# Ledger of designs, part 1: VH-VL binders against q11077

Every score and structure here is a prediction.

Target 1, 247 residues: q11077
Amino acid sequence: RRHFGDEYRINTPACDIVCEGQWKSEFHANFHKIYDTEYFEIPLDTAIVKNRANLKMFCSSTIQKYSCLRNECKIQRTPWSAEKHICVGHFDNFDRNINCLSLTDKYVQRECSNVCNSIKIEISQAEIDRMAEMDFSRQEKSEFVEQNKHCNVIACYQLCHEYIISKVCIDSAVAARSVVKSYYDSYLEREYTELNKDDQDELYSSFCRRVTPGQDENEFTANMTRYNNLTLDRMKNDIRSVFSILD
Below, numbering starts at 1 at the first letter of every chain, in headers, positions and changes, except where a header shows other numbers; antibody chains aren't numbered by Kabat.
ipSAE, averaged over its two directions, is called F for ESMFold2-Fast, E for ESMFold2 and O for OpenDDE. V2 adds 0.75 times the mean of E and O to 0.25 times the DockQ between the complexes of E and O.
[cut] marks letters that were taken out.

## First folded at step 1 (VH-VL)

Design n1 (framework fv_nepuvibart)
Fold by ESMFold2-Fast, scan of step 1:
Structure n1 (fold): chain C 247 residues (1-247), chain A 121 residues (1-121), chain B 107 residues (1-107)
Amino acid sequence: as target 1 above (247 residues)
Amino acid sequence: QVQLVESGGGLVKPGGSLRLSCAASGFTFSDYYMSWIRQAPGKGLEWVSYISSSGSTIYYADSVKGRFTISRDNAKSSLYLQMNSLRAEDTAVYYCARDYGDSYEGYFDYWGQGTLVTVSS
Amino acid sequence: DIQMTQSPSSLSASVGDRVTITCQASQDISNYLNWYQQKPGKAPKLLIYDASNLETGVPSRFSGSGSGTDFTFTISGLQPEDIATYYCQQYDNLPYTFGGGTKVEIK
């Protein structure tokens, strides 16, 4: 478990694991999918926003999960989660934009997946220099890349989803993009926060910091404007190219 | 189909400069990290420099650091190596090589034919 | 820098023989090692990556094994076209470093 602090008991799962397991079982029953707890596999499952009934069903189960955590497990504060963002505090925003968001389902899982799943991570000069100073082995460097790769995938899906909204939604495209941007920004902030621990070298969260909104420049992000612009422009061009064929 | 063609080698005096070029074709050049690798006559291979797909990340072997500059032009599918303050020990065939890996890798799956640089008085 | 020691520096064998070349790293590099073939006057060609994986289009008589500091490259059933110099290369840490090469000749 990445965000619940409790552990398994010898003959019984911890309370929070039971709440999570019930929610996952309901998700599987309702959507015929296994919920991925590694939130970067597909950052926003568009089946959830395919129609209003799906959104309400997903959020009903999610509200039950968080009630289970509060009332049965006595957990009053929980970290950010994708399902909590959508259903607790932001449900009205998703609901108001459901007509637009439902139109994106045709494209996000196929077109965005094709662009974002093969995206290459570029390591900055400062990151390489710092890894050399810390005498990182190849395995440590590979593990670092894998741990930070999810932020690149999330950023790519954000650009792709916002682009699709701009193409298929009329009138409320700006509002729908704002909803999606808020979701992906919070997702990136979550991943960055999980990697950025007290007394850890900034290297361990540097890639996620580069793509997370509101972060100040440091040695790993200074002079990354050109890299970010080239990478993001390339993502945008790939996304436009794919969607242009569908027009 | 994948081709890498080096050019710009030649005879130069110690302290001189040369600019090597590598023209890529048959693949999406902008997707790949690229390296320069050299081989002195009758000797083994020595890695020289590396540049990321966007050009933002660059690394040099200590033997050339401060004297050589690697760069790329993705619009022209071209890789460059600017060599300054050349020394006799820089005499070698210089290869450009494609790094097959999907990030921070070191697999050189395609190499150019090489271009000879001779540093001699 | 990681030093790669390759042995032998040269060998002669007959067609059909099994040829073994070794490569030793000065520190643990896990399985982050490649093997290249260089024919006279030609650029190197990747044969094996990640210590034991055969590159596409490379004949199955070539194989690699090992991890940590000790690696082996084998040609099972040497062919005339296998006359070349073979190099190991580590990519565990920058700078990437190559072994000194092993020249394979047919008697």
Scores: ipSAE 0.000, ipTM 0.462, lowest interface PAE 13.2, mean pLDDT 81

Design n4 (framework fv_nepuvibart)
Fold by ESMFold2-Fast, scan of step 1:
Structure n4 (fold): chain C 247 residues (1-247), chain A 119 residues (1-119), chain B 107 residues (1-107)
Amino acid sequence: as target 1 above (247 residues)
Amino acid sequence: QVQLVESGGGLVKPGGSLRLSCAASGFTFSDYYMSWIRQAPGKGLEWVSYISSSGDTIYYADSVKGRFTISRDNAKSSLYLQMNSLRAEDTAVYYCARVGYEDYGFDYWGQGTLVTVSS
Amino acid sequence: DIQMTQSPSSLSASVGDRVTITCQASQDIYNYLNWYQQKPGKAPKLLIYDASNLETGVPSRFSGSGSGTDFTFTISGLQPEDIATYYCQQYHNLPYTFGGGTKVEIK
């Protein structure tokens, strides 16, 4: 299950619910999408980067939200969020690459969704056996499978989006891919950080950690690396196959 | 189609040993966790032991730890239970059972084999 | 260990009656509960898995409900062939544990 901002929302003053609600209403009005469900299906919603006007409109509302949080609610530090990354931390990078990013929208919405939502979860018997050895409950095992699927879907969207950029942004592909990769690395780190608050961090964060480049190895998660590498290779092959047909 | 057939039960004196076998057919045995479950005459069901599909992970009920050994031979599609230091309270029908694909419990059971521990 | 308490231990009902059996877990087991039917002299048969899902080939008069610690198993329209002992079983944690069983008899 997704662990988006639960700690922030629970522990903050009622004031932040108003700021968040205003932002969500504006997002729905401008993009005709529901943030809590539809928006999270595609980690980097390409409607936001479809053109410069959309990016500026999205970021205007996002800046207003964080101004509301700071000035009305006296909240100075907030957890990472997709909208904060795009608009507060990295607006200039997205803006400079908007011409390239706008070209990806028509492909990401359909082709990436099709390939990434069809990912088959295949955990090795050795990993299942290890989970049994550690006396994990059946509920914990079920949650681990769902968490693994969630992190792999996010990784798949990253690979797919970067691949599309390499196909449609020949001259600016390196810079645009860097922007997208940085966003997804932060997104996966946020997912990992949410899981890291659980008492089962050793197992539950493993797939997000292994999918996220540069994370430290944990001995318990060593076998998970093989599964993640096989899954990533399958994603790369599926992505290439889709765009090979379209070429 | 799925079939589990137990054998090896019988009468044994306290302190004796028996080896139970379970022959599986109609499914890919090496894909499934397997268990032994027992039922004393006129009593309820009691889980005894659990073995992973590879044979690497094994658990026992506290009542049988150190006395019983579960094992499997995937090439022969067979499950085993070696029972040592048998006690009167081990008298029961012993069932071989398959743990369901999603690890949701015992979806197929054998007919059972009776073990009687008596003087 | 998770203790499963089943009630009643036995009941007698008439053909066509609605029969309800309850099962309580000593701790939260979510929906990780199965129901089994054991007819005299036979091995148990899985009827319900994941608290409320009917196993393939099992008549629709059998149903299960509940989550957490409290579960119910219902036979709607009891039939003569339903004479059996019924067991709940949790698979949330090892060791797997069964309820004490409920013997269902027809009057």
Scores: ipSAE 0.000, ipTM 0.417, lowest interface PAE 16.4, mean pLDDT 79

Design n9 (framework fv_nepuvibart)
Fold by ESMFold2-Fast, scan of step 1:
Structure n9 (fold): chain C 247 residues (1-247), chain A 118 residues (1-118), chain B 107 residues (1-107)
Amino acid sequence: as target 1 above (247 residues)
Amino acid sequence: QVQLVESGGGLVKPGGSLRLSCAASGFTFSDHYMSWIRQAPGKGLEWVSYISSSGSTIYYADSVKGRFTISRDNAKSSLYLQMNSLRAEDTAVYYCARSDYEGLFDYWGQGTLVTVSS
Amino acid sequence: DIQMTQSPSSLSASVGDRVTITCQASQDISNYLNWYQQKPGKAPKLLIYDASNLETGVPSRFSGSGSGTDFTFTISGLQPEDIATYYCQQWDNLPYTFGGGTKVEIK
C-alpha cells in the first residue's frame, strides 16, 4: 500500500491510453525523455523549445495524438494539457519567441532543475489544522500533500524560467515571459481542477489556486495567501542566489 | 535550538489537581501541534493528549478524558495540562513533545514527575 | 484502539551482536510506525519514522522494516551506548499507541 511518494494521476478512458501511449513512445524516441504520471520531467520541458525543429516535431506528434483521440476514441472535447497548450492555440506564440526560449534551455535543464527538485515540500500548519477539522482520511491527507508538492514545484519552475528569460533575452523578454507565464498559469489551473474533480471531497490547496482580490476572503484563505507569498519569496531568493553570475 | 521545559509536577493526593506547563523556545511554537505523553515509573510510554497549532483541535486518551484539559498560549509559547480528579494510576513523568497531525514526536522535553499518593 | 505488541520485553546481547526487535499491530497500519530510543533517565529520541526512514543524525547501524501488521527494528553491531529501551509507535489512527518497550542490556 502506498502513502507518500506516489504521484497523483487522473483516470483516463481506455481508448485514451492507446493514443497517449503512442504519443509517449514518440516523445521518448524524439527527445530521449520519459513522460510519466501525466507530467514532463520539468513542467515546461525546454527540450521542446530548444530550437524550431524540435518544437515543430513535438507539435506534429501532439496533433497526431489529438487526431487519434477524436477519430479513434470519438472524444471531441478534451481537458487542458501541457502538450495541447503548446501546440494548439499557442503554437505561433511559442514559435515567435523560439530564439529567446532556446537560450534558456541549458539553465532550466540544470540550474532550475537543481533548485526546484531540492525544495523541501511542506504543508503549512493552517492546512494541517484544516484537514483535521474536516476529518480528512489518511488517503485524503496523502493526496493533498502530493498535490501541494506538484504545485510548489510548478511555481518554482515558473519563477526560475521567467528569471532566466529576464537575464538572457535582450529583445522580446517581456513577450517571452508572457508566453511562459500563460503556460504556467494554465498548468496550475489544471492542477487545481484535478484537486477538485470530485465534488463530494473538498480537497484544496491554496497554492495551486490563483486567488484574486475580493475572492475567498476568509481567515483560512488569508493565512494561506500569506504563507504562499513567503514561500514564493524564498523561492525567488534561492533562484537569484544560484544565478547571481547573470545579474 | 529547540527546547521544551516542563514544570508544575509534584506530590498530590488522590482527587487533587495539578497544572503542568511547558515552555517552548527555538522554533515557531504557533506552527506546531503539541502533545503530552506520560510514563509511569518503570513502565512504557502512553500518549495523553494533543492540541493543534491554533488550539481548535484537541484529542484525549480515554484514560484521561473528562479529567484533563490541554490548552496553549501561542503569545507566550506555552503549553498547559490541567489535571483534575487525579488517581494513583496517573503517577508518571509527563513529557511535553512537539508533534504534527501524523503523530511524529521529533522533540521532547526532559519531563516533570507527578506523584499521586496518599 | 490499535494494540501494539512488542517482543521481546527485554534482551541481553554482547557488543558487536545483531539485535532484532519485533512489533505487531492488531490491525493493518501500512507503514505508519515510528521507533524511539530511551536511555535511562532521559527523554525518548526519534530514531526511525514511517517504518524504515532513518532520522537525521542517527547512526546507520539502526534500521527498520515491515509493513501492514509486522515490523522489525534492527541494531547491526550493538555498541555500549545503545543500552536503552526501544519503543514502536503507530500513527495510523487515534489514539496514538506505543508498544510495551524492549529493554536492551549488555551481557
Scores: ipSAE 0.000, ipTM 0.376, lowest interface PAE 22.2, mean pLDDT 79

Design u1 (framework fv_utomilumab)
Fold by ESMFold2-Fast, scan of step 1:
Structure u1 (fold): chain C 247 residues (1-247), chain A 120 residues (1-120), chain B 108 residues (1-108)
Amino acid sequence: as target 1 above (247 residues)
Amino acid sequence: EVQLVQSGAEVKKPGESLRISCKGSGYSFTSYWISWVRQMPGKGLEWMGKIDPSDSYTNYSPSFQGQVTISADKSISTAYLQWSSLKASDTAMYYCARHEGYSDYLFDYWGQGTLVTVSS
Amino acid sequence: SYELTQPPSVSVSPGQTASITCSGDKLGDKYAHWYQQKPGQSPVLVIYQDSKRPSGIPERFSGSNSGNTATLTISGTQAMDEADYYCQAWDSSTGYVVFGGGTKLTVL
């Protein structure tokens, strides 16, 4: 016989969901944007770095969320998240570069969003052949393509954001690019970890998986590295084209 | 002022090893790629390969893969081009040039060139 | 594999317009850059992304790129413009840079 409390616990939100929900409500109230399942609407929402006040407001709410998780929910270890990266451990880096990052907001929100949201889902013949070797179903292939799209979008935004920094931030471009690159690298690492949580390391999204150039490469890895470089080059051309038109 | 300064002219015999250099100054060396370009006497420009000094990532033209080694030492803002065994056909002017992005081969600044003469 | 073709030489009188062409399969879908090289000197960027001039390059230099052909145009050509001119593109299928064979501009 189930106790009254046990029965209601099934329909009661978990403690971490409550902490997350309050943070999402504050984010929506402050920025008029949605944060869904640990993602911003775009990989790095530049509204939070539009000025120092926004960054402090965002990080105040984020600190409150992690306090809620630790003190109310007794959760001592949390996975990487965008807001945690920005506000816990890296706040000083974002704050120090706020003048540069604020200049990128309008371009990331408009130009980068237009380029990167129109990106085609592409998979290489090597990936198709590999999925066939592993006897992937049509559904499994579809899921791989969809997961790979997330990594492609993140990579596109990284290239676009770094490009904008190089155009608008004269004295601090190198430092600001480093801050942004570190953020996107961590985001891609999280995507890779989620994509391949219980899978073989042999089939992966090359945009999610960070491959060090010059590593020993089997034929499949070499083909994927080459394909990724061509795809990144295409992204860079699309990004340059948009800004060239505006010149 | 942005400058790329290359090492001096070299006269070598076939079979000898050689390393030439390209030193960047007046800019953030690790923010730009360095490409190497060959120009044989009386001929046009040929792209050989490139390096990102920030992580020493290299990419070579197929014609030069295995023929030369490109490296960089970011602590002294210098890129290198090296041969293990020179051939007479390596006689050429060698230029280094910088470019901002991975696929943006916009060579806005060039070194003065290093003349390599290989003869017996 | 991908190749850019330039005429080996172009000759003009001072004050005339020089046109130097660079042809490649669907070159208009790529960016073309142009370099000037004088004897004993390093190449100098004169036009980038088809039609843009770097700071310090005279207004008489202009460029275009459509279909299979990019063109460098020098209006009111001066003796100081005498040089070799190279076009450049990158081949997206290989990821490699390709240069044209060069055009010697003679101003007499």
Scores: ipSAE 0.000, ipTM 0.393, lowest interface PAE 18.9, mean pLDDT 79

Design u2 (framework fv_utomilumab)
Fold by ESMFold2-Fast, scan of step 1:
Structure u2 (fold): chain C 247 residues (1-247), chain A 121 residues (1-121), chain B 108 residues (1-108)
Amino acid sequence: as target 1 above (247 residues)
Amino acid sequence: EVQLVQSGAEVKKPGESLRISCKGSGYSFTSYWISWVRQMPGKGLEWMGKIDPSDSYTNYSPSFQGQVTISADKSISTAYLQWSSLKASDTAMYYCARLYDSEGYTYFDYWGQGTLVTVSS
Amino acid sequence: SYELTQPPSVSVSPGQTASITCSGDKLGDKYAHWYQQKPGQSPVLVIYQDSKRPSGIPERFSGSNSGNTATLTISGTQAMDEADYYCQAWDSSTEYVVFGGGTKLTVL
């Protein structure tokens, strides 16, 4: 009896997974690449910012995804996403600044990518002491390093992207910098929220908490101020060095 | 300018110990992983393992786990590859390479010139 | 355990397009990188992140990666392009770097 139920059960994906799958399929069809949030959102894929037509093509598919979620799945509220930020929340700002974003993209993809994806996160003595107190395994240490590196990479891309805009775009620099800053700030806020789902893992989000707007400081985060300032100074120096190569 | 300079060629007998080196210059040595790659005569590239010079954390390929030791001295910007007891099958060119190491972005942007190790009786 | 498979050799005439493939399970969901090695020399990165060229690499080098197969394409192939070519990916489950077996490109 139960056997017949199991044999004839139709496996239907959750409605939101179907909407997401359609969107990813259209991303692949339009840009000839599998969508991967880690690889396409920071920095934004060249295909998205190449020109106005590509931005509109990407956003047309994204609007269809959120229409699918609202109308087919009856989901009225969705969490923040990079594509929603670009296409639903801030399309006009990205569209108006597309020429500047297109002009700077080659530097972001090559020079900023090389600097920001190559930074080693030096573990502060305070963090080493905290990991020892918590008896971190090598796996836990590796995970901590990767999570802190992720937030540092995003902060580095923000600094680098804004720096290149200031050098390349000149007359549109203020507006274009505002667009990318808003994107990176919102991305960091989402990353902090995801990393901090378990209060026991607060250490993993220490840098993200520092760089994310509106985060309350705790005693450990306050103790990290000097280390975080040194990290930012290193990023700024690396970015200036990269620009001298471009110039 | 970024450079990885490796130690000179070695001719050894089976059972002997050996340590070869890779010195980085022109960049922040602790900001990048260093990998070792073996190429046997006339054969392809084999990844052996990597080290983070900032804390000496190592990760080895299964084929090389227990066969070699990778270490680094960040005070002199040098990484090492060491054998306790060489075998004739260790005869190969050994490259060090600077590794950008992040999930999905892991690739070698700069390579050393190579160290030829010949093990013969 | 993760393996990348390349043809051992590819031959083209000067000026023709060379195509070198690299196959692995769901390789299109990973990034593929390509290295050129000339006899007696160290490998040189020619394509990273599927399709991006480092500074100094000619525009005739391009790459793609989808499904199970990554492809290095060399248009207008020149005698100087004769070399061994290796693909490389990273396996996130093991944290291991994996190389393909290499392809000898002959320009004849």
Scores: ipSAE 0.000, ipTM 0.385, lowest interface PAE 20.4, mean pLDDT 79

Design u6 (framework fv_utomilumab)
Fold by ESMFold2-Fast, scan of step 1:
Structure u6 (fold): chain C 247 residues (1-247), chain A 118 residues (1-118), chain B 108 residues (1-108)
Amino acid sequence: as target 1 above (247 residues)
Amino acid sequence: EVQLVQSGAEVKKPGESLRISCKGSGYSFTSYWISWVRQMPGKGLEWMGKIYPGDSDTNYSPSFQGQVTISADKSISTAYLQWSSLKASDTAMYYCARDTYGEYFDYWGQGTLVTVSS
Amino acid sequence: SYELTQPPSVSVSPGQTASITCSGDKLGDKYAHWYQQKPGQSPVLVIYQDSKRPSGIPERFSGSNSGNTATLTISGTQAMDEADYYCQAWDSSTGYVVFGGGTKLTVL
């Protein structure tokens, strides 16, 4: 099970709900949308990257949320979040690349969503064998399959978003790709860290963690790497196929 | 190494009860779903339902819900398909098959022929 | 209810390429698997996850799956390949397994 800030509370849990609620109310007031984690975070919401004014407005509200958590709720440490990454950790990078992000957004929202939401679950024989060896319950196997699918979707959006940037943004392509790569890398690292926090079972997060070949690899690790590469190659081919007319 | 061995052919009259079996060996029986598949004489394959022996959770095709009961005894690595009251239309070959999380059947039993006639 | 459609029969001459199709709505978004069944025998998995061959299955068997159609291809078809072939997919929305109606391959 993942924890979302409970370990970092010092006072009443209700306080953080108030800070979150105020932030969500401001999001609705500013953008006329209900905040939804899946809709907002992967891919990034159109309203946020539409222009510099929208990014600044979103981040002003987000900074106020974290100020509320720190000063009113006395929460001194918070886990990684998408809005914190964008607004607290990397605002200058998003701001400098806003024109590129805005230009590519329509393709990410439409074409990448079509490709990435159609991703088949790639389950290697090594993973099936490992689940059998570990005597996974039905629920644990279902959770593993869902986590692999979720991480594959995130990886697909990263590849697709970077591909579009390389085609649309000329002068800022390298910098803009770095911004989105950092965002998706941090998102995947959050998923990896939260899944392994309590039980340290790296199998659940194998697709969320990049594997470096040659590090005391055993047969299981080598097979996992091979199947991950096949999945990535298929994603790249699907992405190129969708944008072949633009070439 | 992996084997699914089914019980022998059955000849029954309408209204009689029947239970046929599928015994797994050479793998962790509680770690895989077991599916049951019907094939009527001269017809195609029909998925009936499946069971996860580790917790006895079942999932039935709508066409077979209420017509049959799927169960398992993990202590002897055996899955069962049973009818409380057979009909002539139940005459068919019945297969059990190991169901993977890749959603395909990698090992099949030899089949149990069930003939229901008066 | 999700349905897979196969032609009831396909005929080829020895050494020719046989193609057996399986059609379903957005089947390319799912995995297609293929089974061979000879008279009096249990089905045998010949292709899984669109294009992968189990150990022991000859290289002349291959598969593809895109759009609405999956295809099982048998190159250099031999008399021993004469059998019924079934496609199969899993419908994630219902959790149900679906088989195609089967195709009888005749080698003339």
Scores: ipSAE 0.000, ipTM 0.447, lowest interface PAE 15.5, mean pLDDT 79

Design u7 (framework fv_utomilumab)
Fold by ESMFold2-Fast, scan of step 1:
Structure u7 (fold): chain C 247 residues (1-247), chain A 121 residues (1-121), chain B 108 residues (1-108)
Amino acid sequence: as target 1 above (247 residues)
Amino acid sequence: EVQLVQSGAEVKKPGESLRISCKGSGYSFTNYWISWVRQMPGKGLEWMGKIYPGDSDTNYSPSFQGQVTISADKSISTAYLQWSSLKASDTAMYYCARLEYSGDSWYFDLWGQGTLVTVSS
Amino acid sequence: SYELTQPPSVSVSPGQTASITCSGDKLGDKYAHWYQQKPGQSPVLVIYEDSKRPSGIPERFSGSNSGNTATLTISGTQAMDEADYYCQAWDSSTAHVVFGGGTKLTVL
């Protein structure tokens, strides 16, 4: 399972639970889906950008949620969230590109989900043991690999969505890809920040990032970064294969 | 002793089915990819494909996709290479080999002794 | 499809240095691995990750990899080093293992 921080102040749970509950009820009424922790693990639900009406409906509810958090709960600072990024931070960008984004819905919902949720961990246990000459148990190593796999799933969805945009949104592809990239970059940055808030640089410096820092600090994180880059190449090949008809 | 032990030599006729085996011992069989490599008489090494015995995930070379089936039975630490209908051009030495991943690259650190398959009328 | 090219044969006198090359597009950006195969025997890993030796491989075996060419070097070549040598790389774009065509090393 994922290891992320809280999005709300722990000393005001009743108020923020009410704001969240109202938003979730409206989401269910409007999209006929349950918006909970498992659902939210899908990085960008394309039903939101399927058409302008859906985007406006989603963002109307989201603006009400953040107004509730600010005015009723007196919560001024909230962590990054997918709905806040789309509706509060970048609504105009999503709205301007809605025609292109709507064309990707049918591909992202099925094809990207199939590719990205079937990512194989190609690191052997013997290799994990060899890479980490550090004093970690097998359980701790397995948990690290699983956390890293979660970030690779998010990265895969980004690559898949941008690939589809490049094939179906000819004239507006650059602008629409920029919107999607910004969203996924912010999502991954949040994941990375939450994992490193307890000073886990030795283990987590490469987690959710595919680009190596200029200097290698330890063997395990350097090797995990190399693994992430290799996994990224495999994901790119799998994405091209499932969309070969678009080539 | 860490080793891969392959089944014995086979002499078959065109059109017959065949399955050869590769048994791992002395290590955790489910922790390593096993590859099959073909070497035709007097020719070089050709990578056919690989299997991860832990979940039976397979990856084939395009030249061998649809020509052979790679499978594994983790309960007896054995990988298999199978033909539904042999042809004379399948005459070759077949090696199984264990893939090791250093974090940067894949290479073969352990090889079976080989299984000679002869297909003739 | 990624390809590795080796000379078909190399010959040296006993005690001299043998060099076997392996060429591929931007091979220096990948790792090259080397296998020795004697007649009737399985291949044996002699160099991995360009220049590293497995336990039991003599120090006279060394390797390098730069640009488009990887090189296996055998110093003080002995009669027992007569064999076919294969280079190998991993192509991340296809997730496939690629072998060179092999080089027969003859020692007088």
Scores: ipSAE 0.000, ipTM 0.393, lowest interface PAE 19.2, mean pLDDT 78

